VH-VL binders against q96il0. Designs and how they scored, part 230

Target 1, 167 residues: q96il0
Amino acid sequence: APERGAERRDTAPSGVSRFCPPRKSCHDWIGPPDKYSNLRPVHFYIPENESPLEQKLRKLRQETQEWNQQFWANQNLTFSKEKEEFIHSRLKTKGLGLRTESGQKATLNAEEMADFYKEFLSKNFQKHMYYNRDWYKRNFAITFFMGKVALERIWNKLKQKQKKRSN

## First folded at step 7 (VH-VL)

Design Ta31 (framework fv_ebronucimab)
Fold by ESMFold2-Fast, scan of step 7:
Order: sequence, then structure tokens, then C-alpha cells
Structure Ta31 (fold): chain C 167 residues (1-167), chain A 120 residues (1-120), chain B 111 residues (1-111)
Amino acid sequence: as target 1 above (167 residues)
Amino acid sequence: EVQLVESGGGLVQPGRSLRLSCAASGFTFSEYAMNWVRQAPGKGLEWVSYISGYSGDTSYADSVQGRFTISRDNGKNSLYLQMNSLRAEDTALYFCAKGTEYSRYGFDYWGQGTMVTVSS
Amino acid sequence: QSELTQPRSVSGSPGQSVTISCTGTSSDVGGYRYVSWYQQHPGKAPKLLISRVSNRPSGVPDRFSGSKSGNTASLTISGLQAEDEADYYCSSYTSKSTYVVFGTGTDVTVL
């Protein structure tokens, strides 16, 4: 017979929970933040009567989400990698090992890390400016199509009112 | 009845250029991301390049960055890959691939491929 | 670029089930739900079987199913048939310098 009944639950906190959309959802829903980009993914509901204009808006929003997620995932990964390289380089320059006498990871003080942050921000200034420019362009396009969809929905509601009154 | 038809492949010497084309039909071309994926003879798949539908954003594999340029003409339902400074290791069958409705990272339709051979 | 790790080959008899693993890192398979699976018969273009970990496109039999746990995605083919004999590739979005990385490929043989 089996001598073990159940697994421990205290080793599986909220951070490892499965993320799935509600079955037959009638609305968009937002997931937990992505580990690398720190952005919440949006899963879009597709109605059976989605108009061509609504489809255009949804696809533009999906494309923009993928672009945004990729940018921040890459930026966060690059920051972490370059930070580690900087720390290792400075420790070598000082003649120090990557570990302390007690076996802990060796670290730099706040003044030394300030040099890294200044260089990283300066080096990435143009990249962030291009990101902001493209972000505003994408948001303008999305807002424009959202406006068109809103007008379409107002028109459809007006048609429904006329139909109800004529019946 | 989505169709993707590649053309432009052939035998080319190292250091020269080739331009690949992909003619798309059966879907609203401008709404979907397009990709190039290659496969060297007897080897696995390797992603080469991406271009978005609406914004025209591009991305490239490190092995081709600075040498290849992806572009599209939505009015002609056509995708292109300009390949410069070709190397022997670029020898492969080049597939045109359409992004799925929900992701540019999944490819729901592929062409038959066009063979590029880079040899002296 | 680093490839996702798949077994070189798996085999089974008609009616059996086989599972193909696709192992990456937290910056690709483990970090995102953008895993796809492709079937390639000799001399043919790849065909999409599964997208976004577990979504089947229209026309793909429900015998094909996808899942993911941690850094490993899996494709399961139930009720193996002769026509399932092919090469299978996984792919994933990656936060590295390239957008997409493919697996090493798995040769499925139906005995």
C-alpha cells in the first residue's frame, strides 16, 4: 500500500499558480505580471459578431502588447546581466573574489553602484526615447480605433432603439 | 485557403546578394505578422526574421542582423527578404510563415520554401 | 542561438500514446505562454499543431494536446496512427536577442 498520502501545500505559494482564462468568458481578462517584463498580459474575448473594425482594434492591441512585453522583458534582462558584469569587473579590479570569506556573494557599496546606474541610463537614453515615441504613436492609433468602435456601438444602439419603437 | 508562395532562391557566390519574395493570398495580409524561417539540408528549423502587420516593426536573428532586411508591401500582399553579404552557412530552404491570430510567435501557415545555396 | 531541448526520437505502436518534451529556460518556455508545436513530413513544409501551449487550430485532431510545467512544454499524441510518423518541433518566444527559438526536433516513428 502507499505510505505517502499528500504533498505539502506550503511549498506552492500564489507565485506558482496556474493562470487560465475563465471558461466561456464574455469579457477581456488580465493575467498576473510576466516574470521578465513585469507587465500583465491581456487575453481578449472575441465575440461571435465581432465587426471588422473591432477585429482591427483587437489585433492592433494584441500586436502592441507583444511589442511592449518584448521591449520590457529585454530591457530588464539586459539591466540584470550588465549589473552582474559590472559588479564582477569592479571586484576583479579591487583584487577581491566573487564570494566573501563566509561564502556570500560579494557586493559593491551604493556609491560604486551609482556609477553603473548613471552609465546604464545614459547608454539607454536614446533607446528609451525611441520607446516613448513608438509608445505614443501606438496609443494614438489605438485611441483612434477605440473612438471608431465607440461610434459604431452608439450607432448600433440607436438602431436597436428605433427597431424597438417600430415594433 | 491561405497560400504562401516563395520565390527568388538560387545558387549564389559568398559575399553576393539575393532577394526573396513571398506572395500571400487567402487572408487580409496587412492584419498579420510575417516571418522568415530557414532549414539547412538535413537540419532543424531556425527563425530568421519578423515583421509586424500594422506597425511594420522588424526583428532579426543574431546570425543575420545587419546583413538581412525584411520588408513588406501590403498593397501587393507581398513579403520580402533582402539578403546581403551571404555566407556558406546561409545555405538553407527559406520558408515564408504567417503569424497566428493571437501571436507572431506561432506560425499557422507556411509556404513550400525556396532553396538558397551559397557556394563558390 | 540556443535551441530548446527535445528527445532525438520517440516511437510507439498504433493506438498507443507518446509524449515529446521541450525543455528551455525561464527566459523562454518557463517565462511565457508562447509555445508552439509543428509537424513536418519528409519533403514538406511544417504544419502548426498547437499554439500558445495548448490551443489547437481548426483541422488538427484532438489526439494532439499540449501542456507546460515550469521550463518544460509537452506534446502528447494519443491514439497513434501511421500518418503521425514525422519530425516534430517545438518553438517559443524568447526574451533574448532573437524573438523565436526552435527546439532540436524529435523524430516520431510508428512501428
Scores: ipSAE 0.006, ipTM 0.532, lowest interface PAE 10.9, mean pLDDT 81

Design Ta32 (framework fv_ebronucimab)
Fold by ESMFold2-Fast, scan of step 7:
Structure Ta32 (fold): chain C 167 residues (1-167), chain A 120 residues (1-120), chain B 111 residues (1-111)
Amino acid sequence: as target 1 above (167 residues)
Amino acid sequence: EVQLVESGGGLVQPGRSLRLSCAASGFTFSEYAMNWVRQAPGKGLEWVSYISGYSGDTSYADSVQGRFTISRDNGKNSLYLQMNSLRAEDTALYFCAKGTEYSRYGFDYWGQGTMVTVSS
Amino acid sequence: QSELTQPRSVSGSPGQSVTISCTGTSSDVGGRNYVSWYQQHPGKAPKLLISRVSNRPSGVPDRFSGSKSGNTASLTISGLQAEDEADYYCSSYTSKSTYVVFGTGTDVTVL
């Protein structure tokens, strides 16, 4: 068929679903910030001669990226929802409308929002603490496998130099 | 051909322990997250626990947090669930399930399950 | 209990279409595109039908389709056949203390 992917009905609509690396890229590609997580996704380049160890590292990095994207997308969604609920509740208590005369969303001043931010951070303290712990663990594992891949590449270069000499 | 085979289920008294095993074949085990999902007789599905492929990160349902421990041995293509302080409400068929690329994107292969009955 | 609400049963005749709803909250179904659907025949393990709301795995007939609007996801089975008689479960990732939640399940009967 002339069309590569005929219809995109099976692709969930999101900022990430529109991420597209350059057609001739031979390296990892960093995209624009995701609409939901506000983090830049990485599209991993897959070499034709990828070793099993290199594949394991790439899969671990992809798994970590998805975990990280999911955490911040959900955190940002929760923050936005609770912030909007707080603003609507406070405006209703004051007897004010949800829109200004210019048609823009009515907002609270920084002093009024301070209580919301303090409460939100307090409520999410344990969640952020566990996130930081898990982020550390994941980066340790990635660094460990990066070291293993580096050693493999050094060994392969040494093997190639020996074959070059014998030839 | 992907295959998952659970074992270790049986009859156990409340407060005791059981260890479930899942033997995996037909795919590169270390590249995929693994899950335990249970189903009480005549009831629906309940997710129990998750473990990532390479990093070994774990998550648990609130009902089992602190009592169950998920682990894996990538060299033996095996997944485990250590169940401590068992309760009558833990009675269920326990399935081993393989994540797709990510477990939240669905479980593409399941074992046939192993029955755990907690009774006095 | 299960977090996601499904109708207890749905029935249809061969060749008709049936739709199963799966209702959650903004922290699960409404928050992300992580809804999956499973088919379970009596005495069998569940089989993945749909992932990421609408993605159909290889080998699943195209008469199975998924969609989502707000906090409700739907599985539609068109051209209903006798072999579609089974229990159907939705699931979603959740940002609550549990990682994944399943729906209450729906029994599909082909009359």
Scores: ipSAE 0.000, ipTM 0.513, lowest interface PAE 16.0, mean pLDDT 80

Design Ta33 (framework fv_ebronucimab)
Fold by ESMFold2-Fast, scan of step 7:
Structure Ta33 (fold): chain C 167 residues (1-167), chain A 120 residues (1-120), chain B 111 residues (1-111)
Amino acid sequence: as target 1 above (167 residues)
Amino acid sequence: EVQLVESGGGLVQPGRSLRLSCAASGFTFSEYAMNWVRQAPGKGLEWVSYISGYSGDTSYADSVQGRFTISRDNGKNSLYLQMNSLRAEDTALYFCAKGTEYSRYGFDYWGQGTMVTVSS
Amino acid sequence: QSELTQPRSVSGSPGQSVTISCTGTSSDVGGYKYVSWYQQHPGKAPKLLISRVSNRPSGVPDRFSGSKSGNTASLTISGLQAEDEADYYCSSYTYKSTYVVFGTGTDVTVL
């Protein structure tokens, strides 16, 4: 167990994955975080003998990933833009420039930034609630299709076993 | 060649029901989301309902929620819209529309439409 | 449901450029990159012209282009031709009801 624990603790540098343990077949690969969404994309492995049902599951997962990536890329851009606008607005109200005398970006203290975070979260509360609803619906659908794929694989194994015995 | 052919429209009295059908061909039907979009005479487009290809997940416009039911039969390449408690405001040409490969919210192919007239 | 706002009509001469705006809110046009544009000739079904703000499907001429800034999406038709005379509709995803909202439509006239 300790030997396997030490082996399992091995971590690769950023951008390199150890997704396939030595005792397992490789299926999918996880990439580095996307620049805009800050989410790690999954690169789906396509088996040579992929069934129509397995293809549907993979496409559903790819479609869900694309939806998720677009949502968070847009949310992160909106957050960054509104944060910068908020900072600039508050600095102008105080009569301060956008940069310090040393050329650094002028910033607000933690108490002032807390106001922005409260406003941003409140403003986007409904949007995030609908996102969570859709996220759960999509994951339910993926789980359902994973179940169907699992049953198909069991059935195929049973068919092969019966055929072998009938020879 | 992608084709969508709607049927089932007609004249119906307020409060009654009608079922629309859409026959699809030329693509793998089960892999794509399907939609119903309507257009009242001389008016603009209004999205009515959506059903996903893989999960069968559905959504409805507020104006039809609780009255209309979208369904599909992937084995028959067919899409349906069950319309209950019809109102005069439901009078429109009803289009069957296929979702794009990369977006459930864009429609890359449309049928010719089937006319539903709700009148006494 | 609220529709996205488009001008009722836009006109131009052959060879000119026209632009159609589509204005929504942060919960639709401003919130997502799922803006589409459709062309509808009288008595015909709508045809997809642009998807995902600026993506042209196969067979759509490159003189049709889409863009988005804030809560406003725009369709630009360059080198206007007689066959471009039609109604144009924008659409966007909205998270409020997990559905699509269409624009009010714009009649393009080629003078």
Scores: ipSAE 0.007, ipTM 0.561, lowest interface PAE 9.4, mean pLDDT 81

Design Ta34 (framework fv_ebronucimab)
Fold by ESMFold2-Fast, scan of step 7:
Structure Ta34 (fold): chain C 167 residues (1-167), chain A 120 residues (1-120), chain B 111 residues (1-111)
Amino acid sequence: as target 1 above (167 residues)
Amino acid sequence: EVQLVESGGGLVQPGRSLRLSCAASGFTFSEYAMNWVRQAPGKGLEWVSYISGYSGDTSYADSVQGRFTISRDNGKNSLYLQMNSLRAEDTALYFCAKGTEYSRYGFDYWGQGTMVTVSS
Amino acid sequence: QSELTQPRSVSGSPGQSVTISCTGTSSDVGGYKYVSWYQQHPGKAPKLLISRVSNRPSGVPDRFSGSKSGNTASLTISGLQAEDEADYYCSSYTWKSTYVVFGTGTDVTVL
C-alpha cells in the first residue's frame, strides 16, 4: 500500500532528542522499525549541561541517522515500485492479467525475477557505491567527534578534581 | 500559500541590541527547521542561525556565536533572532528561511528580508 | 576556506547551456550529499532551484540540473533564457563548525 503522504506527519520524528519515556527516562530511546527503511530510529537524550562539542556530535549523529533513513526508505520504495512495474510489464507481454483466478496478485517465478534483480543491482551499483562511501565518511566524522568529546570530558574531570582539591 | 514576513530591522548603534521577528503561515510551522540568512549590501549570502522544529536544537555561525540567540514560538508561528552586542559588520538584509522537510540544509521558502544597519 | 568557491560570472546566449561550479572540501561538498542551489534576481529573495545535489522542487523547470563529483558540485542551465539572468549561490552542509556554508556567488549574464 502506498504511504499516506506528508499530510499525516507524525509528532515524534526520527531524532527527537528531548523525549524521555516514563519507564526509561533521560536516556537514548530506540523506536520501532520505520515502515519504509526497516531501520530502528534512536531518539537522543540532551543533557542539561551539553557542551557545544557534545551538541555537534549529537547533531552529526542525528543528521547521519536521518540521511541513512532517507536513503533506505527511498531505495526500498524504488525497489518495490520497479519490481511491480517489471512484473506488470512481463505479465502484459505474456498476455496475462494482473490477478490470478483466485484474486491474488499475479507474480513471476524466481527464474523470471532473476533478470529484474540483476538489472536492478547493475543499475543501482553506482548509487550504492556512493552510499557506502558517504556512510563511511559520516562514521569517520562521528568517530573523530567522539574522540574530541572524550578528551573534553577527561579535561573537565581533571579541572573538577583540581577545584575540589583547592576547596 | 507559504509566506514568511520579517520585521524588526532598523538603524542601531554599535554595541546595542535588536530583535528580529518572522511571521510564518501556510504550513505546519512546528514540523520544519527555521533559519536566518543575511546578505550585506552588494555581497553574498551568509548563513546565521538554525533552529529545529521539534527539539529546539540551535546552531550559529562563528561570527555571531555568543551574541545572537535564535528562538521560536510554535503556538504563534513565529521565529525570532535576538541580536546583542551589534557590530558594523552585522549590517545586512536578514532573511527568514524555511528548511525542507527531508533536508534542513536546503531552504525552500524565503521572506523578503528586513534591513539591519549598524552605524554610529 | 569559509566559503565555497564559484566563478564570479558566466555568460551565454539564449538556447545555450551554461555550467556553474561550486568547489569546497571533503568537510562539505566532498563529504556529504547536502548541496543546494539558489537563484536570486536583483532586489528579490533567493529561490531554491536544487536541493540534495540534484533534486528539483515543484515549479523549477527541468532545464536546471545539478551534479557532484569529488569536492565540486555543478549547476547546469540548459536552454538558457533571458529570465535566467541572476545571481546563483551554492550551499553545503559542513561538519567542521558551521552547519551551512554558502558559495561566493556567480552572476549569470544572458547575452
Scores: ipSAE 0.000, ipTM 0.457, lowest interface PAE 16.0, mean pLDDT 80

Design Ta35 (framework fv_ebronucimab)
Fold by ESMFold2-Fast, scan of step 7:
Structure Ta35 (fold): chain C 167 residues (1-167), chain A 120 residues (1-120), chain B 111 residues (1-111)
Amino acid sequence: as target 1 above (167 residues)
Amino acid sequence: EVQLVESGGGLVQPGRSLRLSCAASGFTFSEYAMNWVRQAPGKGLEWVSYISGYSGDTSYADSVQGRFTISRDNGKNSLYLQMNSLRAEDTALYFCAKGTEYSRYGFDYWGQGTMVTVSS
Amino acid sequence: QSELTQPRSVSGSPGQSVTISCTGTSSDVGGYKYVSWYQQHPGKAPKLLISRVSNRPSGVPDRFSGSKSGNTASLTISGLQAEDEADYYCSSYTDSSTYVVFGTGTDVTVL
């Protein structure tokens, strides 16, 4: 079985590599949001004649996407875990059950959750600052390589026009 | 042939510093994440640190955070680990390990390791 | 330190199959598809056997296979051979403070 097929047999999905671009696609494909990161993965089209520079750009973009997916999956899971722990703790303190009479998960009102949200944001301020720094570094590198690839493609087009004119 | 060769290990006193190097060949170094993994004598593997290929993002095990610094020189195909404030529990064989093409969390090639002994 | 739980040892006879478990939590093995397996012979560097739960690198025999169910990953060695006698380690990405966590290691003995 191919890599993507094998992934479907696993219990805990990673998300990104589970989606295949359509068979006729000659372009990058954007998939549905990942369950954990809530980000849409990009599945990159690999041209038959990909240049070394284009390959470097694609691998950098893939690496950055993986990093970004893992960061936000981690943040979302941490948030959900701590939120549920906070809600369960408060419900136990109030003597309330974890589920409503209808069987749905019990929740706290917005005012009761304010302390949790403020504490979570405060605890994660440094992490978000480091994330933003690294995000800008990565996007600078991507933009730089995108510029190089664009110049290469323009030069190759000019070269082709020159050849056609000469012959 | 992919090769990773560690160097810089030795006997060092507690509280002092040591710098490890890893020379890489046989692959496009800048395209792969690199890792340091250690193994204390007679014990299991412990991941120490990673650095990404292009962006240079780093991460560290809790046991070394604030004391160790991973870096790389893509022009020289070299990986480094600066180890400060060394402790007896840092005594281990230190491996340089390369991330796989499809996942930086798997290590497809390892060096033979360099031994670091922290003792008075 | 190593965080994932493996049995200390497993044993089998030549030609039989052995399975090594690697148990973690939803923050590592259960949450992600980044489980790897390594073989280490005495005095040697580890060798990658399996990456991404079930992917075999070039050169690894197909008698080595990986799988995962819930919080437990498994390495199965079929057609056990004398050269399979070694220490085996699992590893996983973790969303805790440590980037990668290794298992406690399993000694495979070929009887």
Scores: ipSAE 0.000, ipTM 0.503, lowest interface PAE 15.0, mean pLDDT 80

Design Ta36 (framework fv_ebronucimab)
Fold by ESMFold2-Fast, scan of step 7:
Structure Ta36 (fold): chain C 167 residues (1-167), chain A 120 residues (1-120), chain B 111 residues (1-111)
Amino acid sequence: as target 1 above (167 residues)
Amino acid sequence: EVQLVESGGGLVQPGRSLRLSCAASGFTFSEYAMNWVRQAPGKGLEWVSYISGYSGDTSYADSVQGRFTISRDNGKNSLYLQMNSLRAEDTALYFCAKGTEYSRYGFDYWGQGTMVTVSS
Amino acid sequence: QSELTQPRSVSGSPGQSVTISCTGTSSDVGGYKYVSWYQQHPGKAPKLLISRVSNRPSGVPDRFSGSKSGNTASLTISGLQAEDEADYYCSSWTSKSTYVVFGTGTDVTVL
């Protein structure tokens, strides 16, 4: 996860190293779940001697993550907004206030909400099918390039062994 | 040497359309994401639109969604912004900007900008 | 679209250090390490100074440094020089259904 408030967490002179991460990291970092997409982002490490093939794989993974984060953030935000508008409209039609006597948000029962869920799913069915298609397409491409990178690394190791024996 | 040159700006009436172009040179265009960023006179920077290099994924600011379309022609090293249903608030200097290794890491090269004025 | 908050202006004398803050939310600055800083001189295009919170591109002087704490990112200019007089903008990737959000901008004056 991102180092949240690391500079606010003063480490005593005798403090434990848990708050003293290495200044240089050779690993990808995983962040907290985004409020809107509910997905954890990965912060990719870029090696100094990254090959063109490794760069293409990383870019595919990064572009796929960005696409995925954007899709779900948009979808969840739209759902929440439309749900609130539907509830407000129906409560007004019934002549009811937006809050209960206890101060909680007034809600509709499951039968009333079924109309909203049915409409929302129907409206977004095609969108979700295209998402699934693209998700599988992207993962296939990533898997393919992972295989190519693995073969490149094997070949480079063999070349290095051969050079060492000849010299 | 990396260069980005915008063109197509001008004076246009509200409700009309305009198409901006950006000619890129000095790098492998198809490998990098491209962006449009605008700046209204005397105001700050506002990101407008994104297009990825490899997969061609697009994104738009809420203020232009449904009205603007970003596209690219990798064979011509060119980026485009089709602007429809123009409004007075779209008046700005429009910059073409190249993503770094990955666009979310920032924009490492910018063009000089092309001025779009929407006025009656 | 909510902009990241920067001070309107910051000033200093040659040789001094100045710091510009950039405050957002957990959905942008606080949630990710995708903060960039740009320098813009009057009549010119912006120039990338810092990416990924603290990484300097080749050709950018080491007088420019970046950091982040919680929801606030900071750009520090040490050894302030006359040519540093410009507008400075922060930016971050965001999960709020937009790709990038820019800061309100800070005018740096060298007295």
Scores: ipSAE 0.006, ipTM 0.539, lowest interface PAE 10.0, mean pLDDT 81

